# Ledger of designs, part 15: VH-VL binders against q10491r548to677

Target 1, 130 residues: q10491r548to677
Amino acid sequence: KVFKLGILIQNEKVRKDRLLSNREVGVILTSSQLMFFKNVYWISGLLDQLEDFKRSHSFSPCYFSPHLTSLSADYIIPLSDLVAYGDGSRIENELYSFSVKQKNQRTHVFSVTNVDELNDWLVKINFVST

## First folded at step 19 (VH-VL)

Design z1
Fold by ESMFold2, last read:
Structure z1 (fold): chain C 130 residues (1-130), chain A 123 residues (1-123), chain B 106 residues (1-106)
Amino acid sequence: as target 1 above (130 residues)
Amino acid sequence: QVTLKESGPVLVKPTETLTLTCTVSGFSLSNARMGVSWIRQPPGKALEWLAYIFSNDEKSYRTSLKSRLTISKDTSKNQVVLTMTNMDPVDTATYYCARTLDENDYSPYFDYWGQGTLVTVSS
Amino acid sequence: QPVLTQPPSLSVSPGQTASITCSGEELGDRYAYWYQQKPGQSPVLVMYQDSKRPSGIPERFSGSNSGNTATLTISGTQAMDEADYYCQAWDTWTYVFGGGTKLTVL
């Protein structure tokens, strides 16, 4: 099952301890994993489909084809013991960042331009990972 | 002493699925911020990274090959497995597994390499 | 696609300094890593995070990264340093290697 689909700015730790606003990535939150895609073109069509669904006021779940979860991700982060948390101290260029981390593992940082979108990601990731 | 050893060598036919096993020793696949990568090198050509898996099951795949690759691990057997579908003669190469270290969230790097295994795909 | 450009070959005499370059826009922000591969052997990490030497790598190996160009420098070059050298960077969870430089020691 897909819980959220969207586009995030991937922030990457680089030389001189800088956190680079690197690039947009597509992301799918499933029941077990975050799946990431470097090519975001195909997601725009799905996001339009999702907006049409919301506009219709339908209560039926939006069934993405099983092909969505069978897509080949560039990067996969399992949800087991994953915690998502906000980084409100770093609001630059109206960018809102959050981190996802498992204990003693790599911290991944992402940004969005809308605080409501940030909070929705946080809530949904933490809901599914617990 | 850290060692990695690839299974093989292997001869495969076009369209077949390749399965390679990397057996590691001298470290645990459960160690935080440690992973294993697969990297290949066609005869006389440069290195090409394929995929990695970390102790927490984070995975990364080379974009051009991601639809053909699956990486997994069995920590109790000290093994990392790569499968690659739809093999073609251009996939003929020496395949290496390498320990991949994540130091403080910078780019992970390959500090120990296996001896490599030759995979030949008939033309 | 990101590209790391290395000269395909470099020749030096024993005792001279070899400087192997690796150029690419990603190196302005990202660390370079270097691997040595002797004929018939597996690669060996010789430099990480631009300028750090792994244990067991001689002090005559050094590295730098400036202006989109990383450089691996071998001072007092010896015949045993004859090898292929690959630079590597990482971007958005994936790797790019340079094409390699064949170092010949006459």
Scores: ipSAE 0.852, ipTM 0.936, lowest interface PAE 0.4, mean pLDDT 89
Fold by OpenDDE, look of step 19:
Structure z1 (fold): chain C 130 residues (1-130), chain A 123 residues (1-123), chain B 106 residues (1-106)
Amino acid sequence: as target 1 above (130 residues)
Amino acid sequence: QVTLKESGPVLVKPTETLTLTCTVSGFSLSNARMGVSWIRQPPGKALEWLAYIFSNDEKSYRTSLKSRLTISKDTSKNQVVLTMTNMDPVDTATYYCARTLDENDYSPYFDYWGQGTLVTVSS
Amino acid sequence: QPVLTQPPSLSVSPGQTASITCSGEELGDRYAYWYQQKPGQSPVLVMYQDSKRPSGIPERFSGSNSGNTATLTISGTQAMDEADYYCQAWDTWTYVFGGGTKLTVL
């Protein structure tokens, strides 16, 4: 089951000054994992389909083309012992950041364009991870 | 002593699936900051990273090959498995598994390598 | 897509200093790693995080990273140092290797 799909801005930690690089990535949240895609156009296309479907079929399951199972993720994070939390920081006065971390593992930092999207990711990630 | 050893077929036919196993010793695949990567090297050519898996089952794939690659691990057996579908002669290479370290949230690197196994794709 | 560029070959006389460069825009903000590979052998890590030597690597090996270029330097080059050298970096869930440099000790 897919709980959410969208585009996130990855804030990658780098050496020295611990500067962060930004890159848009596609993301699919399933019941078991977070799937990441470097090609955001695939996810954008799916989002468009989802929006179109919502406008026309409010009470039916959404079927994507291509099927989500046919998509190959570039990067996968299992949801076991995963926690998502906001740090209250804003990037470039436009983006809202949040962190995803598994116990005793690396912290991943992402950003979104608005606070509603931020809260939605936090709620859904933590819900599925519980 | 840390060791990695690749095993699997040395000859694969085109369109068939390659399955390689990396058996590790001297460290645990449950170690929070350790993983295993697969890296290949065509004869006389450069190294090419393929995929990695960490103790938390975090996975990454080379974008150009992600549709053909699957990486998994069995911690109890100290084994990491790589499958690569639809093999082609161009995939002929020595395939290495290597211990991958993620220390202090920095970029991982490969501190121990297996001896490698030559996989030839030919009809 | 990210690419690390190395000179394909380099020749030095014994005792001379060899400098192998690795260039790529990703190296501006990321660490470089170096591997030595002798014929018929597996790669061996010789430098990590730009300038740190693993145990067992001779002190004549050193590393630096400035701008978009990482450099592996071998002072007092010996015949045993003849090998292929690969630089490596990280880019968003992906490892990237350079094309390799064949170091010949004349």
Scores: ipSAE 0.869, ipTM 0.938, lowest interface PAE 0.4, mean pLDDT 92
Fold by ESMFold2, fold request of step 20:
Structure z1 (fold): chain C 130 residues (1-130), chain A 123 residues (1-123), chain B 106 residues (1-106)
Amino acid sequence: as target 1 above (130 residues)
Amino acid sequence: QVTLKESGPVLVKPTETLTLTCTVSGFSLSNARMGVSWIRQPPGKALEWLAYIFSNDEKSYRTSLKSRLTISKDTSKNQVVLTMTNMDPVDTATYYCARTLDENDYSPYFDYWGQGTLVTVSS
Amino acid sequence: QPVLTQPPSLSVSPGQTASITCSGEELGDRYAYWYQQKPGQSPVLVMYQDSKRPSGIPERFSGSNSGNTATLTISGTQAMDEADYYCQAWDTWTYVFGGGTKLTVL
């Protein structure tokens, strides 16, 4: 089951202790994992369909058939013990960032351009992971 | 002493699925900062990274091969398994597993390599 | 896919300095890593995070990364340094290797 589908900016720790605003990635939040896709073209079309579906149903989450969860992801982060967090403050270029972390694992940082989208990601990731 | 050892078939037929096992010792697959990668090298050619896995089952796959690859682990057996579907003669290569070290969230790198195992896909 | 470009070969005389280059756009922001592979053997890490030398690698190995080019430098090159050398970078959870440089010591 899909809880959210979207596009995030992946931030990456690079030389000289910088956190680079690297590139857009497609993201699918399922009941057990975050699935990431480097090709965002196909997700844009699905996002349009998803937004139309959400608008028509206003008050409920959108669920897709299992076919989306069978897609081949480039990167997978399991949700077990995963915490998403951010303070909602803006960063460079009007980007809003959040982190996802499991104890002692690599911290992943992502950004969006809209604070409502940031908060929706935080709420849904933390809801599904608990 | 950190060691990695690849095991699996020497010869596969086209369209078959390859299953390779990496057995590790000298470190734990439960260590959050130590993962395992699979890297291959066709005879006389350059290295090509395929996939990695870390202790929490976090995974990365080479984009061009992601639909053919599955990586998994069994921490209690100190094993990491790679499955590659629909093998073709172009996939003939030496397959290595390597410890993938994550230092402070920088790009992870390969500090210890196995001896490699040659997999030949018949033509 | 990102591309890391290395010269296919390099020849030096014993005792001379070998400089192996690795060029790619991502090296402006990202660390370079270097691996040595002798014939019939597995790769061995010889340089990480541009300029850091793993334990057991001789001091004559050094590394740098300036602009879009990383360089592995071997001073006082010895016959045992004859090998293939691969540079490597990481971008968006995936790796790219250079095509490799065959170092010949004659």
Scores: ipSAE 0.850, ipTM 0.933, lowest interface PAE 0.4, mean pLDDT 89
Fold by OpenDDE, fold request of step 20:
Structure z1 (fold): chain C 130 residues (1-130), chain A 123 residues (1-123), chain B 106 residues (1-106)
Amino acid sequence: as target 1 above (130 residues)
Amino acid sequence: QVTLKESGPVLVKPTETLTLTCTVSGFSLSNARMGVSWIRQPPGKALEWLAYIFSNDEKSYRTSLKSRLTISKDTSKNQVVLTMTNMDPVDTATYYCARTLDENDYSPYFDYWGQGTLVTVSS
Amino acid sequence: QPVLTQPPSLSVSPGQTASITCSGEELGDRYAYWYQQKPGQSPVLVMYQDSKRPSGIPERFSGSNSGNTATLTISGTQAMDEADYYCQAWDTWTYVFGGGTKLTVL
């Protein structure tokens, strides 16, 4: 099951402990994984399909074309023991950032431009990971 | 001492699937902040990263090959497995597995390498 | 997509200083790593995070990173230093290697 589709901005820690806003990535949150795609157009297309479907078939399962299974992720994060959290930090006073982390593992930082979108990612990631 | 050793077929036919196994010792695949990468090198050519699996089972793939690659690990066996489908003569290379460190949340690197295994794709 | 560019070859006489460069758009922000590969052998890490030497690497090896260029410097080059040298960086869940530099010690 897909819980959320969207586009996130990847933030990467670089030299001198600086956080760099890197690139937009497509993201699919499933019941078991966060899947990331460098080709954001795939996700953009799916988002359009999702919106169209919601308007036409509000009480039916959404079917995507192509099937999500046919998409190969560039990067995958399992949800086991995963926690997503925001610390209120802003990147360039424009982006809302949040972190995704497992115990004693690398902290992944992502950003969005909308606070509601931020909250939605936090709620859904934590919901599925628990 | 840290060691990695690649194993698998040395000859693969075109369109077949390559399965390589990396057996590690001297560290656990469950150790925090490290993982294993697969890197190949065609004869006389440069190194090319293929895939990575982290201790928490995070996975990354070379974008141009992600549709053909699958990486997995068996922590209990200290093994990392790479599968590559639809092999082609252009995929002929020495395949290395290497311990990959993510030190202090900075860019990862490869501190220990296997000896590599030459895989030839030919009919 | 990101590319690291190295000179294909470099020749130095014994005792001279060899400087191997690695240029890339992202190297202004990111760390560079260096590997030495001798014929028929696997790569060996010789420099990490631009300028840090792993245990066992001689002090004559040093590294720096300025602008978009990382440099591996070998002072007092010896015959045993003859090898291929590769730089490496990280970008958006991707490891990138340079094309390699063949260092010849004359």
Scores: ipSAE 0.883, ipTM 0.943, lowest interface PAE 0.4, mean pLDDT 93
Fold by OpenDDE, last read:
Structure z1 (fold): chain C 130 residues (1-130), chain A 123 residues (1-123), chain B 106 residues (1-106)
Amino acid sequence: as target 1 above (130 residues)
Amino acid sequence: QVTLKESGPVLVKPTETLTLTCTVSGFSLSNARMGVSWIRQPPGKALEWLAYIFSNDEKSYRTSLKSRLTISKDTSKNQVVLTMTNMDPVDTATYYCARTLDENDYSPYFDYWGQGTLVTVSS
Amino acid sequence: QPVLTQPPSLSVSPGQTASITCSGEELGDRYAYWYQQKPGQSPVLVMYQDSKRPSGIPERFSGSNSGNTATLTISGTQAMDEADYYCQAWDTWTYVFGGGTKLTVL
């Protein structure tokens, strides 16, 4: 099951402990993992399908074409013991940032353009990872 | 002492699937903030990173090859496995596995390498 | 995808200083790593995070990263330093290697 589709801004830690806003990445949150795609157009296409589906079938699961299993992710994060959190900080005063981390593992930082999207990611990631 | 050793077939036919195993010692695949990468090198050419798997099962793939690659690990056996489908003569290369470190959340690197195994793709 | 550019070859006489460059836009913000590979051998890490030497690497090896260029410097180059040298960086879940530089010690 897909819990959320979207596009995130990747924030990479660079020298001098600075966060650099990198490229947009597509992301799929499933029941078992976060899947990331460098090709955001794949995700954009799915988002369009999702929007169309919601207009017609608001209470049913969305079926995507092509099947999600046919899409190869560039990066995958398992959800076991995964926590997503935000500190209210803004990147370059434009983006809302949040972190994704497992215990004793690397912290991944992403950004979105609005606070509602931020909260939605936080809620859904933490819900599925629980 | 940290060691990595690649094993698998040295000859693969075109369109077949390559399965390589990296057996590690001197560290655990469950150790925080480290993992294993596969890197190949065609004869006389440059190094090319393929994929990595981290201690928490995070995985990354080379974009151009991600549809053909699968990486997994068995922590209890100290083994990392790479599968590559639809092999082609262009995939002929020495395949290395290397311990991958992620220090202070900065860019990771490879501090220990296996000896590599030459895989030839030929009819 | 970021591209790291290295000179394909460099020749130095014993005792001279060898400077191997690695250029890429991403290196302005990110760390560079360097590997030495001798013929028939596996790569060996010789520099990490631009300028840090792993244990066992001679002090004649040094590294720097300025602008968009990382540099591996070998002072007092010895015959044993003859090898291929690769720079490496990381970006968006991907490791990138330079094309390699063949260092010949004349």
Scores: ipSAE 0.882, ipTM 0.943, lowest interface PAE 0.4, mean pLDDT 93

Design z1
Fold by OpenDDE, fold request of step 20:
Structure z1 (fold): chain C 130 residues (1-130), chain A 123 residues (1-123), chain B 106 residues (1-106)
Amino acid sequence: as target 1 above (130 residues)
Amino acid sequence: QVTLKESGPVLVKPTETLTLTCTVSGFSLSNARMGVSWIRQPPGKALEWLAYIFSNDEKSYRTSLKSRLTISKDTSKNQVVLTMTNMDPVDTATYYCARTLDENDYSPYFDYWGQGTLVTVSS
Amino acid sequence: QPVLTQPPSLSVSPGQTASITCSGEELGDRYAYWYQQKPGQSPVLVMYQDSKRPSGIPERFSGSNSGNTATLTISGTQAMDEADYYCQAWDTWTYVFGGGTKLTVL
C-alpha cells in the first residue's frame, strides 16, 4: 500500500556542519519503507495519475501504471523504528526542513517548499512507522 | 580484527544472475552507523561502487544498475548478499565488499575491504 | 553523475614529494577520501575526511581539500608507495570514485 507520493529536496550534511540542499528526489511512502528516486519524472508521472484518479474515482483504490513494484528505487529507508520530525528551521531561507531517523542512526534531512506538505509528510511517515 | 570475505561463482554466463556473499567478522552487521558496500573493478580499470546496505537495512544502489541489483543481509550469519541479474561480459570484474562507515552524519567511506573475487562473464 | 577527476599517472623519485589531485564540484563542500591499491591487492584507506589518517598510515601521507580539489600528498616518497590511488566522495546516496592515479616511484 502506498500512503504518499511526492517530491522532496534531499539535504546533505557537508563540511563545517553545514546542510546543503542537493537535489529533488521522488519519494514513495509505502507500508514498509520509504523509496527514493533520483529521477523525479517517475514520481511526477505517478502524481499526475493520482490527481486524475482523485477526480474520477473518489472511493476506489488508486492503481498506477506502471505498477509500483516495477520501479527500482535508488535509495530505501525501512520504516522500523523510524521517526520524522520538524525543527521549524528553514534551509536557505526558502525550504521547510524535516528529519527522518532511527535511534542512533544517521539523520536524514529533507525539505519541501510548502508547510502543509511538510506537515503531511510528518504525519504520514510517523503514522506508518508506528 | 575486522575482516570481510567475498564468495560466489568465478564464472557466470551471459544473461545469468550473479550471487555474491560477503561474510564479515570483527564487527556486527547490526552495529549502528555502519554497513557494507559492494564495489567492483574491471581489469585494469577504476573502482565502481555498486550498492550499499546499512545496519538498519537502508539500501542504496548505483542508479545505472539499480534495476539489476539487489542487496540484502543476514545479521545472524554475518553475511551480506548481492545479486546482479542479466550479467554481461562488460560486468567482468573483481568484486569487493567493504565495510562502510557513517561518521557524524557525514559522507561515509570504506575502511576495510575484502580481498575481492574475480567474476568472469563469458559464454 | 558526479565526476571526480584524477591525473592518470604521476612519477616521482624516491624522497621527493608526490601530490595527487582529485577535482570535482562536489569537493567544494564535501569530504574526500583516498585509497591506495597495490598490484594484485585490495584497496586500503589512506585518508578520510580530507586530512585524517587512519591508524597505521605513515605520517608522510597527508591530505587537503581546497576549492573543488582534494590533494593527497606523500612526502619523502618511498618505493613501497608505488600504487594506484583513488579518491572518493559521496553525493545523494551514491559513492563516487576518481579514475585513479598510478604513482610510479623511480
Scores: ipSAE 0.883, ipTM 0.943, lowest interface PAE 0.4, mean pLDDT 93
Fold by ESMFold2, fold request of step 20:
Structure z1 (fold): chain C 130 residues (1-130), chain A 123 residues (1-123), chain B 106 residues (1-106)
Amino acid sequence: as target 1 above (130 residues)
Amino acid sequence: QVTLKESGPVLVKPTETLTLTCTVSGFSLSNARMGVSWIRQPPGKALEWLAYIFSNDEKSYRTSLKSRLTISKDTSKNQVVLTMTNMDPVDTATYYCARTLDENDYSPYFDYWGQGTLVTVSS
Amino acid sequence: QPVLTQPPSLSVSPGQTASITCSGEELGDRYAYWYQQKPGQSPVLVMYQDSKRPSGIPERFSGSNSGNTATLTISGTQAMDEADYYCQAWDTWTYVFGGGTKLTVL
């Protein structure tokens, strides 16, 4: 079950402790994991399909092409004990950042250009993670 | 003393699924910020990273191969398993497993390597 | 996907300094890592985070990264340093290795 899909800017810790605003990645939040995709063009297509479905006002279920169950992720972060957090402050280049991490594990940082989208990611990730 | 040991060597037929097991000793697969990678090296050629898995089950796959790869672990057996579908003669290589260390969120790196195992895909 | 370019081979005499280069756009912001592989053996980490030397690696090994080029330098090169050397970088959860440099000491 998919709870949210979208595009995030992946921030990466690099030389001299800089946090690089690296690249766009596709992301799918499921009931058990975050799935990440380096090729964003097809996830943009999924977002377009979702918007077309909403505009149609159909009472039928929304079906995606390709089916979400056939997706191969580049990176996977399990939701078990995962916490998403951020202060909502705008950082460099009009970006809003948040982090996800499990205790004593790697911190992953992401950015969006819309504070409402940031808050929606935070709420949904924290809601789905137990 | 940290050691990693790959299963094999193995001969597989084209289109078959390869399954390799890495057995680790001298560290726990539950240790925070530690993981295991699979890296291969075709005869006379360069190294190619395939996938990793960390103690919290974070996983990464080489983009060009992600649809063919599955990585998993069994902490109680000290084992990490790689499955690669639809094998082809071009996949003939020495396959290594290596401990992957995440130091302070920098790029993880390979500090201990197994001895490698030869995987041959017959035609 | 990124490419790391290394010279295929380098020859030095014993006692000379060997400088093995690794070039790629990602190295402008990212750390380089270096692995030594002797014939018939597994790779061994010899440099991490551009310039840090693991325990057990001789002090004659050093590393740098400037202008999209990482360099592994071996001063006072010895016959035992003869090996293939691979650089490595990481970008968006995935790795790239250089093509390797065969160092010959003769």
Scores: ipSAE 0.847, ipTM 0.932, lowest interface PAE 0.4, mean pLDDT 89

